# VHH binders against UPF0313 protein MJ1155: the designs that were tried, part 26

Target 1, 273 residues: UPF0313 protein MJ1155, of Methanocaldococcus jannaschii (q58555r285to557)
Amino acid sequence: GIVPVQFSVVTHRGCFGGCSFCSILHHQGKVIQNRSERSILKEIRKLLNHEDFKGVIQDIGAPTANMYRMGCKKGLADRCPKNCLYPEPCENLIINHKPLIKLYRKIRDIVGDDVRVYVRSGVRYDLIMYDEEYGEDYIKELSKYHVSGRLKVAPEHISKKVCKAIQKPDGRLFKKFLEKYREIAEKVGGIKEVLPYWLIAHPNCSIKEMIELAEFIHKNNCYSRQVQVFTPTPMTLSTTMYHTGINPITNEKVYVPYTYREKKIQKAICLYR
Below, E stands for the ipSAE of ESMFold2; O stands for the ipSAE of OpenDDE; V2 stands for 0.75 times the mean of E and O plus 0.25 times the DockQ between their complexes.

## First folded at step 15 (VHH; framework vhh_vobarilizumab_d1)

Design r4 (from q2 with G50A; at its last look DockQ between E and O 0.69; V2 from the best seeds 0.54)
Fold by ESMFold2, look of step 15:
Structure r4 (fold): chain B 273 residues (1-273), chain A 123 residues (1-123)
Amino acid sequence: as target 1 above (273 residues)
Amino acid sequence: EVQLVESGGGLVQPGGSLRLSCAASGFTVSDYYMAWYRQAPGKGRELVAAIYSEGSTSYADSVKGRFTISRDNAKNTLYLQMNSLRPEDTAVYYCAREGDWFFTGPDYGMDVWGQGTLVTVSS
């Protein structure tokens, strides 16, 4: 059928996340390219006057929605061999949600209470947890005004083995995020629901790791039908692991789920309520 | 043409005050994120204070409570009031305007810079 006109605004490009499977890094780079507030607000004002605008800004976003004005304070991310976030955040990494909070508030002031403004791009929950100064304020802002049903996050997995291969935090940090987000959202009358995106059949993910994920989902009440099966794409670390059976960073052997049958079983386990 | 011209630098004793001015031409100061940066000898440029187009401000931790950024829209001029000056505030101070796109890094994507004005704090 006919697709309604949707209005979204890009705040920045690039991603310093360093996920082993991510092809977005290849397309946009590791150095964050920000738009000025002036540029973003000018676009918002123009959008409000569009004849097809019906009062919803679908996404104030980017590949990772909460990297606005973040990144390496030295500007070296595209030339640096180190992962900016894994295993721990680099000391030179700017992690501060204050600019984004201010931007959201300015957008709301311009558009008024009759216009809904959402963040539908996924957020990196670990950046929220690492931002001791403004992370909680970002949760307040996001949950109260900018979630269009459930907050989209992409933990991918929770098992230590799988998350090490992906180069993301494991379920210990995600559990803490879920507790903090829900508590704060409750206090401000915001939307408490979180929608995790899962990646199954990634290198190091066997049936054992999928059972671990299913148990985590049950214990932490974070059910989701958003499940992607790992697909090897050119020029990623994960694709190297898929074809060689070896993690090129650690030189350790990795398990690779090659068969359709195993991938189907992993999906069924992940979707089990 | 677009330009920024700083003035007001000089020599001052510790504990003293100084007011920097930045006259803008070719654009409206209140439409832009505007900032003061400084560069001490042997150091890179660092952000000192900023004022957003909507009037909110931010400051480096080292100057909070002592420095005040402001603007006079009628004069199209940005100011930095510097009080309780310390020897470590000695630097060349620059006024800057943010462009529409910029990379995160040591200098935000400022598309217009002034020539700088020297502030020396010594006894």
Scores: ipSAE 0.418, ipTM 0.800, lowest interface PAE 1.7, mean pLDDT 89
Fold by OpenDDE, look of step 15:
Structure r4 (fold): chain B 273 residues (1-273), chain A 123 residues (1-123)
Amino acid sequence: as target 1 above (273 residues)
Amino acid sequence: EVQLVESGGGLVQPGGSLRLSCAASGFTVSDYYMAWYRQAPGKGRELVAAIYSEGSTSYADSVKGRFTISRDNAKNTLYLQMNSLRPEDTAVYYCAREGDWFFTGPDYGMDVWGQGTLVTVSS
């Protein structure tokens, strides 16, 4: 999970992302635990009065920033083995950014124009894309008022093979997001820069897939130094793939880059300009 | 003392209308996220409608276009206007206040509940 820094506010706990490599599911669970607006605003007021407050709220944060008040409408997430987002969003999943937009606006109303309020936790871009009603509004609010420097997003990869293993959307959806985000941000005068997080040397990621990623990065001008080399952690699907060479869900063999040399090469490819 | 008291339930024919009231005491309704829940016989409790402190509303898909949640700040009362009632709307209806922490989903995180009022839709 995210460790809040001073003058950061937690909006919720949990994550229903279901990423194969992520251990958050085991630590915080799939059920979103939300803070009430009342509770959050109360904390905001306290921060404003703090003697060390310098006019910046560092984060309105969570494991995933834009899962506030989202989740299973039937309340089944705690006992449901299904991935809520992959390969398609569950029909029972509430994907609505309106509550979060409202929260942002209320916070801005309280703190005034002299205080900056940033969202520095990672944003799930796919949730924005799936929210046909409020997704664009969220981009407007986020880019105009709450992004410092670059928007943090975590596509992790773009290759179909790798994304299947990670259980995230592939590069097609991310490309659409980049185009939409940049367009909207430009229109509202917001921050249009995006900072993608990349995961390399994951099961199913060979040099071939890294070349594909490099080409995507160059073509879409989404350069980033936020590159993580996959490291097996206990109790994750990706770790199982790493040790077995098999996707336990599909029973398909997966390529696993084990050597240090290949990991270095993949990182170099990802960072190539 | 913090309390919620529902009223307005009763027997109504399909297609009919009812208006439920929830009188609050010990706190201000407009300061809180408030919601209506219902529990039908043999089923679990489910969220019907909610109103945020700023006045925005949300509804379960099953009641959208038929039910309206509102509040009267002067009376410190929450309302549920139910139109075009159906037999499947038959349930005990509860009003509730959201706590500082809550789970996404039905019947999570509400810290104050009313006693409930029965709504029966039958010909």
Scores: ipSAE 0.559, ipTM 0.792, lowest interface PAE 0.5, mean pLDDT 93
ESMFold2 (binder alone), look of step 15: mean pLDDT 82; pTM 0.823

Design r5 (from q2 with Y108E; at its last look DockQ between E and O 0.55; V2 from the best seeds 0.53)
Fold by OpenDDE, look of step 15:
Structure r5 (fold): chain B 273 residues (1-273), chain A 123 residues (1-123)
Amino acid sequence: as target 1 above (273 residues)
Amino acid sequence: EVQLVESGGGLVQPGGSLRLSCAASGFTVSDYYMAWYRQAPGKGRELVAGIYSEGSTSYADSVKGRFTISRDNAKNTLYLQMNSLRPEDTAVYYCAREGDWFFTGPDEGMDVWGQGTLVTVSS
């Protein structure tokens, strides 16, 4: 999501990610509301003239940074019960990073070389992978010009069981992304480091799945201290799973780690080096 | 006064071609994302083609390879070249300017519209 910091610019609202644990869907909806380039650039110009501006735009962001001008081409998202991305991207979903790349470039043109423009909102790596035409170009732009320190991505988990519950791609796709991102970033002299966010103790995540995650982290050298313990929040699919022990979509039983002891163990496993 | 005025619509046989024009006044078309929409009888309005301020274009799948959106900055005019027209292309065509906020896909957020021009494709 958007980090509320001074000198950040919102590019759009909404998120069609459909993550089971996320409440953004209920707050902003899955219909993408975009700002025009004119509007964004106008704000950028004002920001540059601000007396407290120190040469850094902290974020060009949104709940998900790279959903700008994406979404249902039919305009049906507000009345469609489907997950737009899981298990496969909907055929009606516009996945095109070209507009966002153009926006980044225009912003860089306006601010000049002495101003840094960062993307600190979370990036959906799967959207990059699904964009066969402009996904790699987005990596080039992002890694070269807009990443500060590490690229923020949120795979949340890699286990098939857990990812099924979360309704996100599993570790196979994330592994492919890591390889592609690192390769491209290296080629363009960009930031290669990735900062994955992990969600532990989610429904369907047992110690077995955490061991799988730990092995994945080690094997792919994607260590992170960004670990969140699942906490039920109102009106989410994951919360329903937590309270019922059932996946309401599949009617399958799901494992739920309820004890504080197990939660601590899972966190320790995730943070193990 | 900000205004858009479409022209160029008419009756054409299947396989034929038409070129629509949209004359803008009160603003510069090249400063904005501009788009063509159409509304067929009994159907909702749909996006046909868009052109960004830098000149990049996008098209609905149904018209890709057949329609071309362009603009003449000197004339401050938007165009839609329609080739290989089909009966299902029959609709009132509208040009529109994108506002500060817009929804992906439909026409939400477009803040200036033309009056529309009718295109009828029939044998």
Scores: ipSAE 0.594, ipTM 0.811, lowest interface PAE 0.5, mean pLDDT 93
Fold by ESMFold2, look of step 15:
Structure r5 (fold): chain B 273 residues (1-273), chain A 123 residues (1-123)
Amino acid sequence: as target 1 above (273 residues)
Amino acid sequence: EVQLVESGGGLVQPGGSLRLSCAASGFTVSDYYMAWYRQAPGKGRELVAGIYSEGSTSYADSVKGRFTISRDNAKNTLYLQMNSLRPEDTAVYYCAREGDWFFTGPDEGMDVWGQGTLVTVSS
């Protein structure tokens, strides 16, 4: 068939997120490889001259959109055994959205008011919450100018047990993010809608944890049809948990939903309105 | 061939001034983030000053108010004016260009370096 040309620009490669299920380490690594502003803006200018360009830059993005110029200040992420973000951010981790805000503003200056510039790659909401200096300003920039429809975030789950296995923050932080994002977006006349991506049937996610998620979704008005069923992939901690029933970091037993029937039930619970 | 060649280093007394030059060939300096770094004997290389393609500048805290980075686009040359020099400023000074791709780290991002020019500040 016919596939429309997608006009997107990559800002960086790699991800220091450390999620137990993520296999990006195979392909890009933990050390963030950035593009210079010059390189990005040069590509933006070239893109504007393309005969098929229709006034929308679909994505200024990366595996995680908001890791641009972030990462270990010592440059050791690829050789360090420590998780950079879990259980809490490493003291050597640069978490600062100022470079992204500056980049977005320069892009808007170049393309003008008639060109829409979106961030459709998912953002890590926890990085926004951890950035005391520029996190709120980043929300202002995103919601006002760079969200197409709904802001994409990947909390995966909200249950403490499941999020511990995933090595991501639980629903307490995500609830605070939802409140902060919506309040700021309202104030600047931006897009308030958030599109969470959920990961079901991950180790430690039983029917009980799915009911907890469904209640959270209802109470916080964050319904999403973006639901992925965990699939074991080579060389991840989550795949080790899946096959052994043990979390190799904590040495604790984990529940594993193996059957197709249970996965279907979990999906139905997640999608229930 | 892309090259950076520093000049202007030398011996100077404390309180004195020097102007370093960095002649660039194979690219236009005003198209890139350009920076001066220095490396004192037995120490790591550190950022001194930078100039962005649009002309804004930044400085290390240790040199603010004493050093000025600038460029001359007609000569394709980067400069570092160093005033009120101190013995602690003794180092080999390098000019550098930010690459189009770079890893996050302590001084990542520079893909072209000059050979360096020695600045010695002593009585």
Scores: ipSAE 0.446, ipTM 0.795, lowest interface PAE 1.8, mean pLDDT 89
ESMFold2 (binder alone), look of step 15: mean pLDDT 83; pTM 0.825

## First folded at step 16 (VHH; framework vhh_vobarilizumab_d1)

Design s1 (from q2 with V29F; at its last look DockQ between E and O 0.78; V2 from the best seeds 0.57)
Fold by OpenDDE, look of step 16:
Structure s1 (fold): chain B 273 residues (1-273), chain A 123 residues (1-123)
Amino acid sequence: as target 1 above (273 residues)
Amino acid sequence: EVQLVESGGGLVQPGGSLRLSCAASGFTFSDYYMAWYRQAPGKGRELVAGIYSEGSTSYADSVKGRFTISRDNAKNTLYLQMNSLRPEDTAVYYCAREGDWFFTGPDYGMDVWGQGTLVTVSS
């Protein structure tokens, strides 16, 4: 859902996700612009004193919630053409959830036990999986204290073919994440429910791949109702694929579901139970 | 005027100790994350240690167990106790303040820097 602006705190701007369909790269860039803890905590204190504050900080967020103080250690992202995460994380990419965990704890210390602090912005599950040192700790903190209802994550798809087009990891990594998240959440008494965002009718997603997704959803007991049909937007890689039928990076042909009928069928498949 | 001034650098033998100080002025020192950086000859600037306003600390792997960062908010002073010094610790050491907005990168968000103090470790 939409996170209210009021009583929400921005931790950073930008996103180095590099998703093929996303326009954030063009709007905010892939250079992470961070707020200091001082600045964030100062804003939190102001919110607590607001007359309309009802004990809930709606979001400690950003385009991607868990990119705080992450990014290119060389500061080259603004002039680097490659995807920072796909097909594998760049060796120069700082992936460390420790600063964010610390921030969450400091916020909780300030607001006290009677105030809820939620993370309602989307979380990159793959970053959690890539962080061998602090990824699990992040899950503990997140699930125990900061998830309202369901954790928002955006695998988008699980098929290798579709994920290649989207430039995200495929279902293998997401499955591992689900298992790990649920296990850890259970152990700490946190929120176990996950809200996966699914993108259907993207270039390279045919009925075959959609069936694959449906099977994955069923097998892994995933929530399926958060589904979007791909719509081309200006200046994205996915849009280029949509109009050309070609992946401009690999020069390979891609299947493109153009018809309204197929889009409806794919959506029905995704929601089928 | 916001200013950071380092002191305490000098020549020491391997295994020796030094204590660096950084005097802060022109801002509320106690509110800010502070850090020590160093730049060795022919190398890039690197983070040595950081300390949050409440006192939590972090260290580069190369100095863990040997260096200690601390702060005295009443005196607006940042310290770096350096023990068991090695020749590879030879560098100009800088204190720095973290800004309210910053890019992820090599400067780690520092917006104010001192002039630096030279530490030379040599037999």
Scores: ipSAE 0.587, ipTM 0.806, lowest interface PAE 0.5, mean pLDDT 93
Fold by ESMFold2, look of step 16:
Structure s1 (fold): chain B 273 residues (1-273), chain A 123 residues (1-123)
Amino acid sequence: as target 1 above (273 residues)
Amino acid sequence: EVQLVESGGGLVQPGGSLRLSCAASGFTFSDYYMAWYRQAPGKGRELVAGIYSEGSTSYADSVKGRFTISRDNAKNTLYLQMNSLRPEDTAVYYCAREGDWFFTGPDYGMDVWGQGTLVTVSS
């Protein structure tokens, strides 16, 4: 078909995020498979010579853009029963943005100031917050050079109850991230705007939890039209919750929004401006 | 034929120093991340130090401040300066080249290995 030529480079595959709804585990796995710096830079040089290249590299990315060279230092993620990030990061988890910062800088050195290089893949904000040594430097690099319009993040929700079912941090950490990101981006003259991706109608997400989200969005000025309705996919914990009404990890009963009308109402609440 | 050849191993007393070399041939050495690994008797291989093509480095916690990795791209040679040696540094030391894809973890993403050089730290 007629599709504009777009230039993107994959840095790694896999995701150790452990989200209850995510099917990436079944497609790519939990152990991060990285490309070498050499392989990535070689591809960048080839792109520059392509006759259709117009000075924009759309994405230096992956399923989760900031997991490059991260993961279990023991290589056990695919065999380990523990969630690597929930409720807190495992002590064996490598969380360090230095390799990615170095890679971005080398790409910019190769392509020059007239070529735009973006990260359009979603970023895990919690990894940034957990990286005490290089998290702030990563915000500087992203906001200054690699954000087109708004930084894409996927908090999914902010309510404690929903985020527990999802196995992601709740709004307390996301609020801290928003404040830190905006402060640092302002200081370096970067793009301060954040684009959250929301997931509605997940198990444990009732109208009450959607009202909590709407209040959070107003208070923190993080409006987004990027809203997805939870849909059961094969072989996920969230799909088990959807069909059984029980969280198999906690053995707790969960609320499931089954009706189209409720899902429509949840979406309307989430999109309220 | 791609080849890595280590040299400079030997017997040294605790507190001493040793300098390992790795001669590379058959590829564009300056383009590659290179690393030193070591394997003590009865143990798996472990990363000691790595160096990127532009010269930035990383080190295992056990050797930080004592070991220095460097490279001479004009001579296609990788080095490891080992100071303040301890008995637990006793191992076969391997020079290695990073492959195009690798998994995060203890398993190696290295696609070319040298035959190794023995370092013994003993009194």
Scores: ipSAE 0.414, ipTM 0.788, lowest interface PAE 1.7, mean pLDDT 89
ESMFold2 (binder alone), look of step 16: mean pLDDT 83; pTM 0.835

Design s2 (from q2 with V112Y; at its last look DockQ between E and O 0.01; V2 from the best seeds 0.00; counts 0 for: pae O 8.0 > 2, grease 26.5 > 24.2, SAP .685 > .668, placed apart)
Fold by OpenDDE, look of step 16:
Structure s2 (fold): chain B 273 residues (1-273), chain A 123 residues (1-123)
Amino acid sequence: as target 1 above (273 residues)
Amino acid sequence: EVQLVESGGGLVQPGGSLRLSCAASGFTVSDYYMAWYRQAPGKGRELVAGIYSEGSTSYADSVKGRFTISRDNAKNTLYLQMNSLRPEDTAVYYCAREGDWFFTGPDYGMDYWGQGTLVTVSS
């Protein structure tokens, strides 16, 4: 038989990403609820003693792995309607990877060299780029010690038009991240492979934008097989755009690919190599 | 239901070769990152080799040049060709599949593991 491995530790709840298609905001909110280091380390010790433990902690994560101890310095996230990261990071947003780096190191100290500790939750690459002080250090730690196969990141798209609808940075920032990550990972002997999540057929994504994505993937040697077709889910901004054909924030019309044929074509374009 | 079943382990002399198989069911192996891990007596589990969905491979330094990870899509099976085996390669070898994307649900980060197959390298 097969056994699912459940040796994962949650570091925090919530997500202030504000992605248009994501429902996490409604389920967990924008406020980051952090577990104490003591609590996390206690759980780690417990896992180490589990009879089924095979020497691998599968994840030290959360909805977004690198939001630990980040958030609004004014404590307003629970009643603030704006996106904390888009179109630019809020000046009140604390973006600091130092606490998370410390946590990783403490965990490694506890588990020893014979135990692997992975981060398999998605990482917000833009937060890394916005953290001028500790962003690179986070890449060093992550790539060297905590990435198994590929680093999971979710640019979703690179087209300015699509990213506006998704409320994420466009391909310019992602390209910079890829270059920086690969460079640093190479230097420290870490895992340099990146697994980008691509969301296609989202509102504002036509064949034109899909071709743009395909070109970006090719030019930057990106992995392309992690593709998901947008599906409307309740209570999301993207769903509203899907049903109305309008961005309710800007009141601009958005293109919406509705047909199965177009969705299939877009997927094929993305996967083309 | 996702299943992974390893086979091919056994006793082999130093310098010998073995080929491990991992028969997968419930999913398509070529759609996922697959990997071989091993756990030696008294040691932790370590990554041995991985194969990405596009077919690229990676290896631990200790096995580079000696081990080859591959797959047969038609058979939906993962393989580990082990050549020039050494006593230090003695371990239980596990086949594993990467967890689903973090956007797909709360069970992100989970891996699926086989039961393992014992490889003993001894004279």
Scores: ipSAE 0.012, ipTM 0.286, lowest interface PAE 8.0, mean pLDDT 89
Fold by ESMFold2, look of step 16:
Structure s2 (fold): chain B 273 residues (1-273), chain A 123 residues (1-123)
Amino acid sequence: as target 1 above (273 residues)
Amino acid sequence: EVQLVESGGGLVQPGGSLRLSCAASGFTVSDYYMAWYRQAPGKGRELVAGIYSEGSTSYADSVKGRFTISRDNAKNTLYLQMNSLRPEDTAVYYCAREGDWFFTGPDYGMDYWGQGTLVTVSS
């Protein structure tokens, strides 16, 4: 049969995110490896002339779409034991969306108004919030031109207890992001809708924490069917917590939802409308 | 085949001016991000100035307002005009080309370097 050809462009590799459950570090590393603008734009020019191209660039992305040209300014992320983002961003971490904004604009200039260019890879909302200089401009560019349907973000959870175990910001920062994103997207006539990805049954996530998440979802109107059940992946901090019942960073005991029945209940709570 | 050859270094008095050149072969300079780096005695290599393929420029804070990066596409040559020179500008200056892939870091991303040209600003 005929296989449809879809076009996407990788902008960088690697992730300095430091999430306790993520295995991307083993595949690509913590130091961001970037493509040059010339390399990306050259690929796009060639792509426009491809016989199978149908006017849509499905994704300008990477494992985390908004890490382009970001990372440790000393280049030491693979040798550094410190988490770059948790509990707060490292002072040596470059968090600046200006290069991405410039890249998106140059891509649009090349492809013209009748070609759709999307960012379908997930975006780290905390990087947007931490970028005091260009975070709002990135929201403008993204929401106006590059969101297909709903902006994909990965907060995972909102409970302080669970997010501490995951090593991500809790719901206080995510709530602020939702408000800022929606306000800015409204003002520029962009796509206001956000699609969160949720991770349930992670260590420290009991039924109580799932009820807390469900209440947050209702109060903030951020419903999503994008729900993943935590599965212990080899060589992650979360897998250590799963098997030992101890958070090795804090040396605190953690609750682990082991049973299939509890996982089903957590999923049902998360999806409740 | 790719080569970068710097010239124009030398001895200059404080407050003086100097123009560095970087002759490129094996590629077109206007197709790439091109940069000048320098390495002072006892220091690491640091970015001085860069010019993007579309012509926008950037400068280190220490040289902003005094140095100007430019290129001549007909000659396939990158330039660094250095004005109001100071003793702390004394360094070996390198011309460099950004690779198609590069790591985030202080001077990561350059796949070809010139051999360098010495600039001495004597007091």
Scores: ipSAE 0.441, ipTM 0.798, lowest interface PAE 1.5, mean pLDDT 88
ESMFold2 (binder alone), look of step 16: mean pLDDT 83; pTM 0.837

